VHH binders against q9vpf9. Designs and how they scored, part 38

Target 1, 373 residues: q9vpf9
Amino acid sequence: MSMSIDSNKLLLRKGDMKLDNYPTCAVEALTRLETLIASRNKQNMVMQIISEFIFLERTPKDGDVRKSQALPISQMNLFQEFQLIIALIEYFSRPGRDATRNAIFLSLFGSHLTPQRSKLLSRLISTAVSGSVAPLLSSAGTWMQQVGCKTPLSLEVAQNIVSDFISYSRKTPEQLKQLPMVGPHFAANFMVAVADLYLNEQRSPTLNPPPDALLDTITEWMMENPTLCQASQQPLVLPAGAIAMPFTTPLAGLLRWVVLAPLVSNRSAYSNLHLSLLRALQQLVSSGESTALPSQDLMQIVKSLQSYCARLAESKTDPQADAAYQKCMERFAQAVQIALSSNCITNQIQLLCLLESLPPHKLMKIVIEAHKK
Below, E stands for the ipSAE of ESMFold2; O stands for the ipSAE of OpenDDE; V2 stands for 0.75 times the mean of E and O plus 0.25 times the DockQ between their complexes.

## First folded at step 15 (VHH; framework vhh_nb_b201)

Design z3 (at its last look DockQ between E and O 0.65; V2 from the best seeds 0.00; counts 0 for: pae E 3.5 > 2)
Fold by ESMFold2, look of step 15:
Structure z3 (fold): chain B 373 residues (1-373), chain A 122 residues (1-122)
Amino acid sequence: as target 1 above (373 residues)
Amino acid sequence: QVQLQESGGGLVQAGGSLRLSCAASGFTFSHYAMGWYRQAPGKEREFVATIISGGTTYYADSVKGRFTISRDNAKNTVYLQMNSLKPEDTAVYYCAASPDMQWLLYGEFDYWGQGTQVTVSS
């Protein structure tokens, strides 16, 4: 009866939070975070636990000349990184509340990431795709919407999936092909991100088409999953009081692919993708506060066509006689007509005026005249 | 310590424009969500706009289409461009900041500036 309360407290703290038990200490930290995240006053402790016990980071110690501006220093070896990935896959696969999983995922990956954490995130998501781990992919989809699908971190994740499953794979794995069924929100947000990476003059001075296997995969997703673009519009499951950030659909970026593709490619997959996009636009309704085709995204397409026409003018080529330009405008006119009929374009008057700035195209002229009223 | 200093307030006629600035220090600006709130005399503080570290924005319905929030990470500054101002926009405007996670999980800001007065005359 001589044992003090202080001795019992010390034993409990040692058992819960010792680094000597990796990856066990990371698993225990994840469980403790669930209760701590419910307390708004504990967020500094949450971030400290994540840094110290999950990612095995240290803050620079006293005497470090870079102490005040230094990034956390990762002390994980490659084996511990693998152990953490497996532990996270197992954690997110357990039964539990979706709001809790999403809060944990956002806490782990929702802020600025060190290079090591961003590498781990990309490896984790690629592993989840390979394993068809639906709960983790659902949390990753929510995370991508909350941080933004076109941010550098989201684009890095998307590029790593392209690298792992398209560029450096012998064959496109079945697990990537099935991603829309396993994680439809993540698949839709992934499409927003990869659409931004290709055929996009805001990202690259040249119109770089997507790899053929990626185009084929996206086209098949769209043909086989007609409601996939609507997956990004579904309400997010978040903790009480959280605000869902605006969703983005892949429609605008993929439309840019199919409209601009004749300038760089003759692949028939673009025609199939275009048809799938037209069908998606016909079935879409707009809420007025968010829209599938913001006029700014459509104006980007116009600017790329204007740039191409400027090059035609330098060679004294008539746009009316240029087969590629005519194909671009045919696809664009078809999409604009359907989008206007479906009420999914913002700033309709501004768009129509901008479209008139392009060299005339017969179908587009009819579309403009029908809607200027 | 965290410091948020608003500027750019003043008197403007209805239909006019004004741009508010908020200079931030004491935290890693590029990792934080930044936002604007306002408080009219006799009313509760009202959300106006947020921009998270990655650039995604969210607006109150009453200002959407008229106000634009933006950030310059090189200058540690957030801006609120206010167009088509109405007398109802008269308020003290407060800059706010939190780590992205606090905003993403709870929709709340931890740190507040001193405020800058915006007055819109009829």
Scores: ipSAE 0.389, ipTM 0.756, lowest interface PAE 3.5, mean pLDDT 84
Fold by OpenDDE, look of step 15:
Structure z3 (fold): chain B 373 residues (1-373), chain A 122 residues (1-122)
Amino acid sequence: as target 1 above (373 residues)
Amino acid sequence: QVQLQESGGGLVQAGGSLRLSCAASGFTFSHYAMGWYRQAPGKEREFVATIISGGTTYYADSVKGRFTISRDNAKNTVYLQMNSLKPEDTAVYYCAASPDMQWLLYGEFDYWGQGTQVTVSS
């Protein structure tokens, strides 16, 4: 007598949930979402439940949440926010399916967040880092990839981590140092985001270096685990029918750091990071993975160098005599050599043409000539 | 009512370029994932490109490096820049839309345009 678990009874009528006991109602809501998320036709209900019972937002009574232009206003107080963070940490620490966990995380924190949800997300992730909550960080890593590692939301998360663990700490906390071990996928995606924040002329007209402690942390991560950058390439565990967004490796952003660093800093940490990057590139080549360095990111480095050389010209300085430029080009040429030899660069011809536009550098010239054949 | 209106299609020679536009109305554009599909004669509709609300893009392998999807939220418009066109790119191109989360979780679009013809001559 196969007890046909009447799947019909769990039709969670919105009417059965009571708001009277926070955060208990939020936890209950999360549990209910586990079942609802599996159904494509219940997305609106999922969103409503999240809004009402988890984030305590006022939802328009009559409207398709999907059509609502008004950002819901959360009525959560600071204590409730704290309770929610704890509840979420506990929830995500429970045994369960990764796909379900990731789906719930994505549902809670989509690509469009209210300022309050965004702040809560940042706090949640920081707390997860502090507590080394591996399942939650795994979901966060998946989320970051799905929404995009260089999106404003991802950058905000990264910036908050930097703020919490680097800016306010005299010494980098052990929990951050252990992040690659606890949550390698998240760590890799975090590196993508944080790399985009600094030494990036697309974000700032001035080349702003990362904080020293951050640089040291990233360098240490890369030195200890050269395969960390590959963690971003792990297949995502998503619900059935979901499309995994392309992964982004931190290699290009970090390469930008080390290549442009001589223009703003002489710290030895950049040399160490450069060495680690070269090793990482070599390992990728060995693994047969061909898409490690997007040409667009490398082209951005070239543009920055072009801009610098233009400034040199204005000052009547010969780029060949400029030690900083020479060091930039040396680091860049070494990385490009490895990348080109492994066919890891898309649109190779275009990149080579752009590299030729730069003032000549002996090693770069050799690299270009070797690959224009 | 949700409306998606494609434009920019036409006849182009192999190696040429076209820019498709899709004007959207009837929903909060900034919260939606936008996509392009195409259907060649006698073939099934196939995915071309998607851009989510946050700006991240996804491309079919067949168009990667040649096509670029972009969006202008101020104009409620999604674009498909098509470069280095090939005869194989000949198809009716459809604009699609769905809530961002729906696309992320289920990979499906809820709304579709009428399509615009793109013909690439050899």
Scores: ipSAE 0.550, ipTM 0.809, lowest interface PAE 1.3, mean pLDDT 90
ESMFold2 (binder alone), look of step 15: mean pLDDT 89; pTM 0.893

Design z4 (at its last look DockQ between E and O 0.63; V2 from the best seeds 0.69)
Fold by OpenDDE, look of step 15:
Structure z4 (fold): chain B 373 residues (1-373), chain A 122 residues (1-122)
Amino acid sequence: as target 1 above (373 residues)
Amino acid sequence: QVQLQESGGGLVQAGGSLRLSCAASGFTFSHYAMGWYRQAPGKEREFVATIISSGSTYYADSVKGRFTISRDNAKNTVYLQMNSLKPEDTAVYYCAASPDMQWLLYGEFDYWGQGTQVTVSS
């Protein structure tokens, strides 16, 4: 006689939750969400519970959360925020289903966050990094992929980590160094985000290099674990019916770093990173994975180089005589050669044509000719 | 009332380009995921592309590299730029919308437009 657990009784009426004991009410809310989130028809209730009992936001009395244009204002004080962070860390550290955990994380921190929730998220993740909280970091990695690794929210999270662990620390904390081991998926997606923040002319008219300590950290990660970039390719554990967003590898962004670095820096760390990237590319080729380098990202590198060459022309400098340009092209050609040989680049013809538009480089010319059939 | 109105469809030669637009009203556009589906004669409706509120995009494999979905929150409009069109792309194209979280968790759209015809000649 299989006791049909009367699924009907857990109709968690909003009325049964008391706001009197924070953060206990938040924890209770999280527990209730585990059941509610499995139901597609209860999304509004989920959002209301989160807003009211977890973030202590004032919800407009009469309005469909879906129609409210006004961002809810949280009444949380700093102490409550701290309590929530601790409560969330504890909650996510509990045994449970990954799909449920990830769904709850996504529900808490969706693609539209209030400034307060965004700050809280950043603090939460920083705390998780500091405490090496693997389950929470796993959910954060999943979240970052679903919302997009290069979105403002993801970039904010990445920037905060850089600020907390790089900018304010004389030495890179051991916890950050261990991040690839504790949360490889998050680490990979974090690398995508940080790579997008620096040496990127789409974000800044000037090529801004990463902080030295960050560069060193990323380089160390890549040297120690050449397969780290593949961690972004892990299948997402999501609720039934969910659509997994495509993964982004950090390879293209990091390649941009190493290729453009000679224009702004002569640090040996870039050479080491370049070598590690080449190794990572070679490993991808061996695994038969064809989607490692989006052509669009490579085209962005070409555009930056074109811009640099235009400036050289204005100064009547021959690109052939420019040591920085030559070094850029050398690194770029080596990576492109490996990528093309493995058919890892989409729209290869377009990329080759664009590469031909650059001042000639001996190795690049060889690479282009070898693949321009 | 939620309204989605597609425009920009028409006849185009193979290899040509079209840009579809969908004007949305009746909801907070910036909080919604927007998508495009298509239905060819005698076939089931199939996914084409989605753009979530954060700006991240998802494409069907059949259109990847050729189609680009984008959004303008100021105009409450989602676009589908279609390049390198093929006869196989001939279909009625539908605009779809759902709260961002609904799509992220369940992959479903709640609202649909009336559709716009796209015909690609050989």
Scores: ipSAE 0.659, ipTM 0.861, lowest interface PAE 0.8, mean pLDDT 90
Fold by ESMFold2, look of step 15:
Structure z4 (fold): chain B 373 residues (1-373), chain A 122 residues (1-122)
Amino acid sequence: as target 1 above (373 residues)
Amino acid sequence: QVQLQESGGGLVQAGGSLRLSCAASGFTFSHYAMGWYRQAPGKEREFVATIISSGSTYYADSVKGRFTISRDNAKNTVYLQMNSLKPEDTAVYYCAASPDMQWLLYGEFDYWGQGTQVTVSS
């Protein structure tokens, strides 16, 4: 058996692969990568094979003093990009072990992508959404968790899906509406990412609401799929010895949407989303080692409200008389009360102190008093 | 040639803080996972924390909430901020580096520093 593993490794060596037979060399490399990863070959070697035979990249010219630190140069034309997308869809659609498939996806895309690989990844995932390709979307969901749902790589994928399925002012396609059923882990991680893109002063100096169709889609997902926000809590399927990165719940980011929305929008969909979020919070179960709702995310909401109240003070408007602020605080107080009662918040004392710094709100004051002791 | 150089170790009282640094060279720092391990006398080397190239972090249960790993890609440096130190944190702390997927898929690092001693007195 040792000789069989060595023979497969040798066949996938650079000297055995031919670039002039694309996409066949990419398909062959994909099937050989399974053996290399199972044998725990050095990832530097795996990455070189992926770069040369799958993405058709080269290291900058020989003799360039910057070649060891330079970004690889893609030599893939548009037709080869299409061929690769088809090959990847077919590969990831094969029945088989999810751990191997997820390891291949992680190896292909990793946590640092060239611009060309990032565009290909976004097109691949959009194609998988359109085709309801559940195994690929499962691997993409795992990938988002492993690299981080709020990182530039994941945000770019999320933005591309919004652009492809929402931005044309058209009715939301059925394939996007069904995403929670087809790829629940990916849908949950997509929600983390899009929640970070909108109504978030860390991403933009202006509180930009999500597109109406995106808001409506997310609201319907939450109403129809009550366990969706917990989909990332399921154990990841990865090879033995792999590291499962911590999951991120979409609840905190979506809560920021519904709490801050009165500052910029009068859409009634936020009321429906708020109700769905309250229900999801009530269903959470705490554990000693789990972080369900990080207090840092909630403190971002406080920070945005403080900024708004500072602007009200400059215009000599009393926050207690401002209808938008009062609605923000009502929603926030309701969510905080449920989250505290469900033991879903880490570092709650720090959060309570920050909440006290906001202009008074009757319900929030009651919530703080009930949990301060 | 890959080089990892730890600094910032020393003696500290229980409850105190230290910040470790690891300067890296010989590879594209912004593309690599960086990690910290520690080894107490008579014990096996144990994982402490990792930060991958995307910025996502992973911590051993024994240090969660007390230790923070961070990176500065402009300085090719990874940091470990250690707060609320306990005597059981006493160890030689090693900086480690590898491609992200070496650590994510195998739980392994390719390159190691020489270590820096951290001693936490009662």
Scores: ipSAE 0.754, ipTM 0.898, lowest interface PAE 0.8, mean pLDDT 85
ESMFold2 (binder alone), look of step 15: mean pLDDT 89; pTM 0.899

Design z5 (at its last look DockQ between E and O 0.54; V2 from the best seeds 0.00; counts 0 for: pae E 18.1 > 2)
Fold by OpenDDE, look of step 15:
Structure z5 (fold): chain B 373 residues (1-373), chain A 122 residues (1-122)
Amino acid sequence: as target 1 above (373 residues)
Amino acid sequence: QVQLQESGGGLVQAGGSLRLSCAASGFTFSHYAMGWYRQAPGKEREFVATIISGGSTYYADSVKGRFTISRDNAKNTVYLQMNSLKPEDTAVYYCAASPDSQWSSYGEFDYWGQGTQVTVSS
């Protein structure tokens, strides 16, 4: 008995909603979106409802919100923002379908994201972390994957988390420590983003290490759960017709951390992190799941090392005698060995060629020779 | 004004190859996800492939392993290399563009080209 849910009756018209009671109208709007979000033909209406009743934005006069180049201006005050955050947390904590939650989350923050919405998103996610709100964090994880973990939006979220829980905290809050347990997908994607923020010459001409507390936190996460990096590979629960974006693992970014760390730090945490990464790589091999390490990310590491060696040359220092370089190469070679043996590296030949361009390292040479076809 | 212009379509025999190009203008190409869709006669428009600004790619199952999407940011062009073409691949192919953040919501693109006809003969 195929219950033909007569989809016609719940056509809540935009005209039936009143702005007279915030955040009640926002909650009502969210509820209405549940029925609308499944229809691609109603996306414009969805966006209008979100803009008007949730974010209290001025809608452009020109009926197509998607085509309007003008960013809507939110009329929300700080108190209303707070109310919205609370309302959203409550809403996402309600029993419901993951696909619907994710769809709503993406609708709220996936399109036409204004700086105000972005800020609100960051606050919302931080609050969700603080409150260990698993459903919301799940949606946030999905969101990060869909928008891209290394995009400015994702990086902003990551930066805010670092600021709220690391920079402004004397002690890392327990809520952040337990994030991998509460929201593993989000935690993994967060790691991708945060890894991109530090020890990355593409972002800064100087290799800036992560804050110590952040390093310790990430290291602890990885040590406690070597499979955490795999959490990014979980299938996305998306609405019908939505396209799942490819996942990104934190492995490459974290590998960059540990490989380049000897150039800026001798903290033992990096050694521990390196060990945990090797374990994670080994586990991937054993599971038969070939998670591809993007060759581009590894090539980036090589480029950084090349630059460092060039500086050594300028100072008439032999890379063979440079302890930091040797340590970098050792860590790098170990990881590459595992990755190559598992065929989890894309464009393997190009990488090997590029590795050969570096000053010789005994272990790396062995690795290269072993995999040279 | 945003413009997407497809080219490279045509008639090809089954098993053959085509390369589609889409020239984009009117927006910052490097910040946009680019995609290809196709619409066969009497069918709905369907997703073929997407490449996001960061270079990650996604393919429909029906074309996976046969089609390759790529982009040249210097030329503001997205490409679709189509190999091992089948009669079922016959369709009008559309280029599409959206900011990554906008595209992520429902897999919809904000901008569309006029399309180029691809016909694969048996």
Scores: ipSAE 0.000, ipTM 0.214, lowest interface PAE 15.4, mean pLDDT 86
Fold by ESMFold2, look of step 15:
Structure z5 (fold): chain B 373 residues (1-373), chain A 122 residues (1-122)
Amino acid sequence: as target 1 above (373 residues)
Amino acid sequence: QVQLQESGGGLVQAGGSLRLSCAASGFTFSHYAMGWYRQAPGKEREFVATIISGGSTYYADSVKGRFTISRDNAKNTVYLQMNSLKPEDTAVYYCAASPDSQWSSYGEFDYWGQGTQVTVSS
């Protein structure tokens, strides 16, 4: 038996890997990258192989744009993009180590994304959702955590899923309904992203509710999968030497939805979602696993309520008599009580002071007094 | 053009403290992850600490509890407070920067400073 000797230059030699044999050259590149990607000394070569043989990109020529400042230019036609998506689905579906799949996914999509790579990533993930491709969705979940669930790229992926499966479908496809079972980490990170897109005054000047079908889907996910919010707390499977980025739970963003929803919506689904969120918080407290609700997210809820109350004051409406405000505060107080009793809110003294600045609510007063000092 | 300028290096006795600074220009500082790396003579460059745009921090095990990374977005500056210094901390320390969307899990940063020498005597 002969020992194989891998060489970095085998993939780059002229004539050894023909670009006109697409997608075969991309599949060969993916296989050879598995051995190269473990070495930090090979990262420039890995990125060149990915650019030239997988994404069919060229280095910009000299001109008004300096080469070192410009992103590579895609030469891929639409048919080749489709071929690459299919090849990636097949690649990630094969048996293999999670660390290897995650390393490849992060090398393809973790940094230096051209607009064409970003578009292809969104289409790849939507295709994987449609096909219930669990290994790819697992890698996408890890990727979303590593780049950040609320970054522009993650939000673009989330918006693309909403477009593909909610906006252009008269009923939610079964593949999206099954996403928590097929890819729970990705589903949890998707919920973080979509929660940031709606009912969020940091992202839009007005409180825009989610589409009804999206709300219904998220509510069903939470009701049927009570541990889904904990899916991102599992240890990441990353290549040796990689830095694990912190997880983010969807709880804070979804709490913002249910607390602020009475200001803009009468959908009963928000009551069901609220109940599911309270159960998820209680289950977290009972399990002894700790999670942190960022105080900044809760302060955003207070800021939105303050803005609403300022508008009530301009119209000379008493917040204590406003049914929408009272419903918001009832939901907020219930969630805050559970979260404070679990000590899962950072800087709780500052939060309590801020909550006192809101127009009074009977249950919230009780919650504040119970946790004061 | 992107520029990273480290300062604050020098000679210090074991058990002492130093504070490194890295002044940044040529990019929107508040949108970038910032990091510190070090390279001892004859050794590979190694990760020390990083702080992402949202303020979360991460440390190598060898420095956890002794070093603190921080940032001041108003001054476009990242800091490394180094306490309880040991002779094995002797190295050239490099400041690094990358947009969060280009932040690699392998610690690959787009921009690097020239480095500042830290020497810890016995």
Scores: ipSAE 0.000, ipTM 0.170, lowest interface PAE 18.1, mean pLDDT 81
ESMFold2 (binder alone), look of step 15: mean pLDDT 85; pTM 0.866

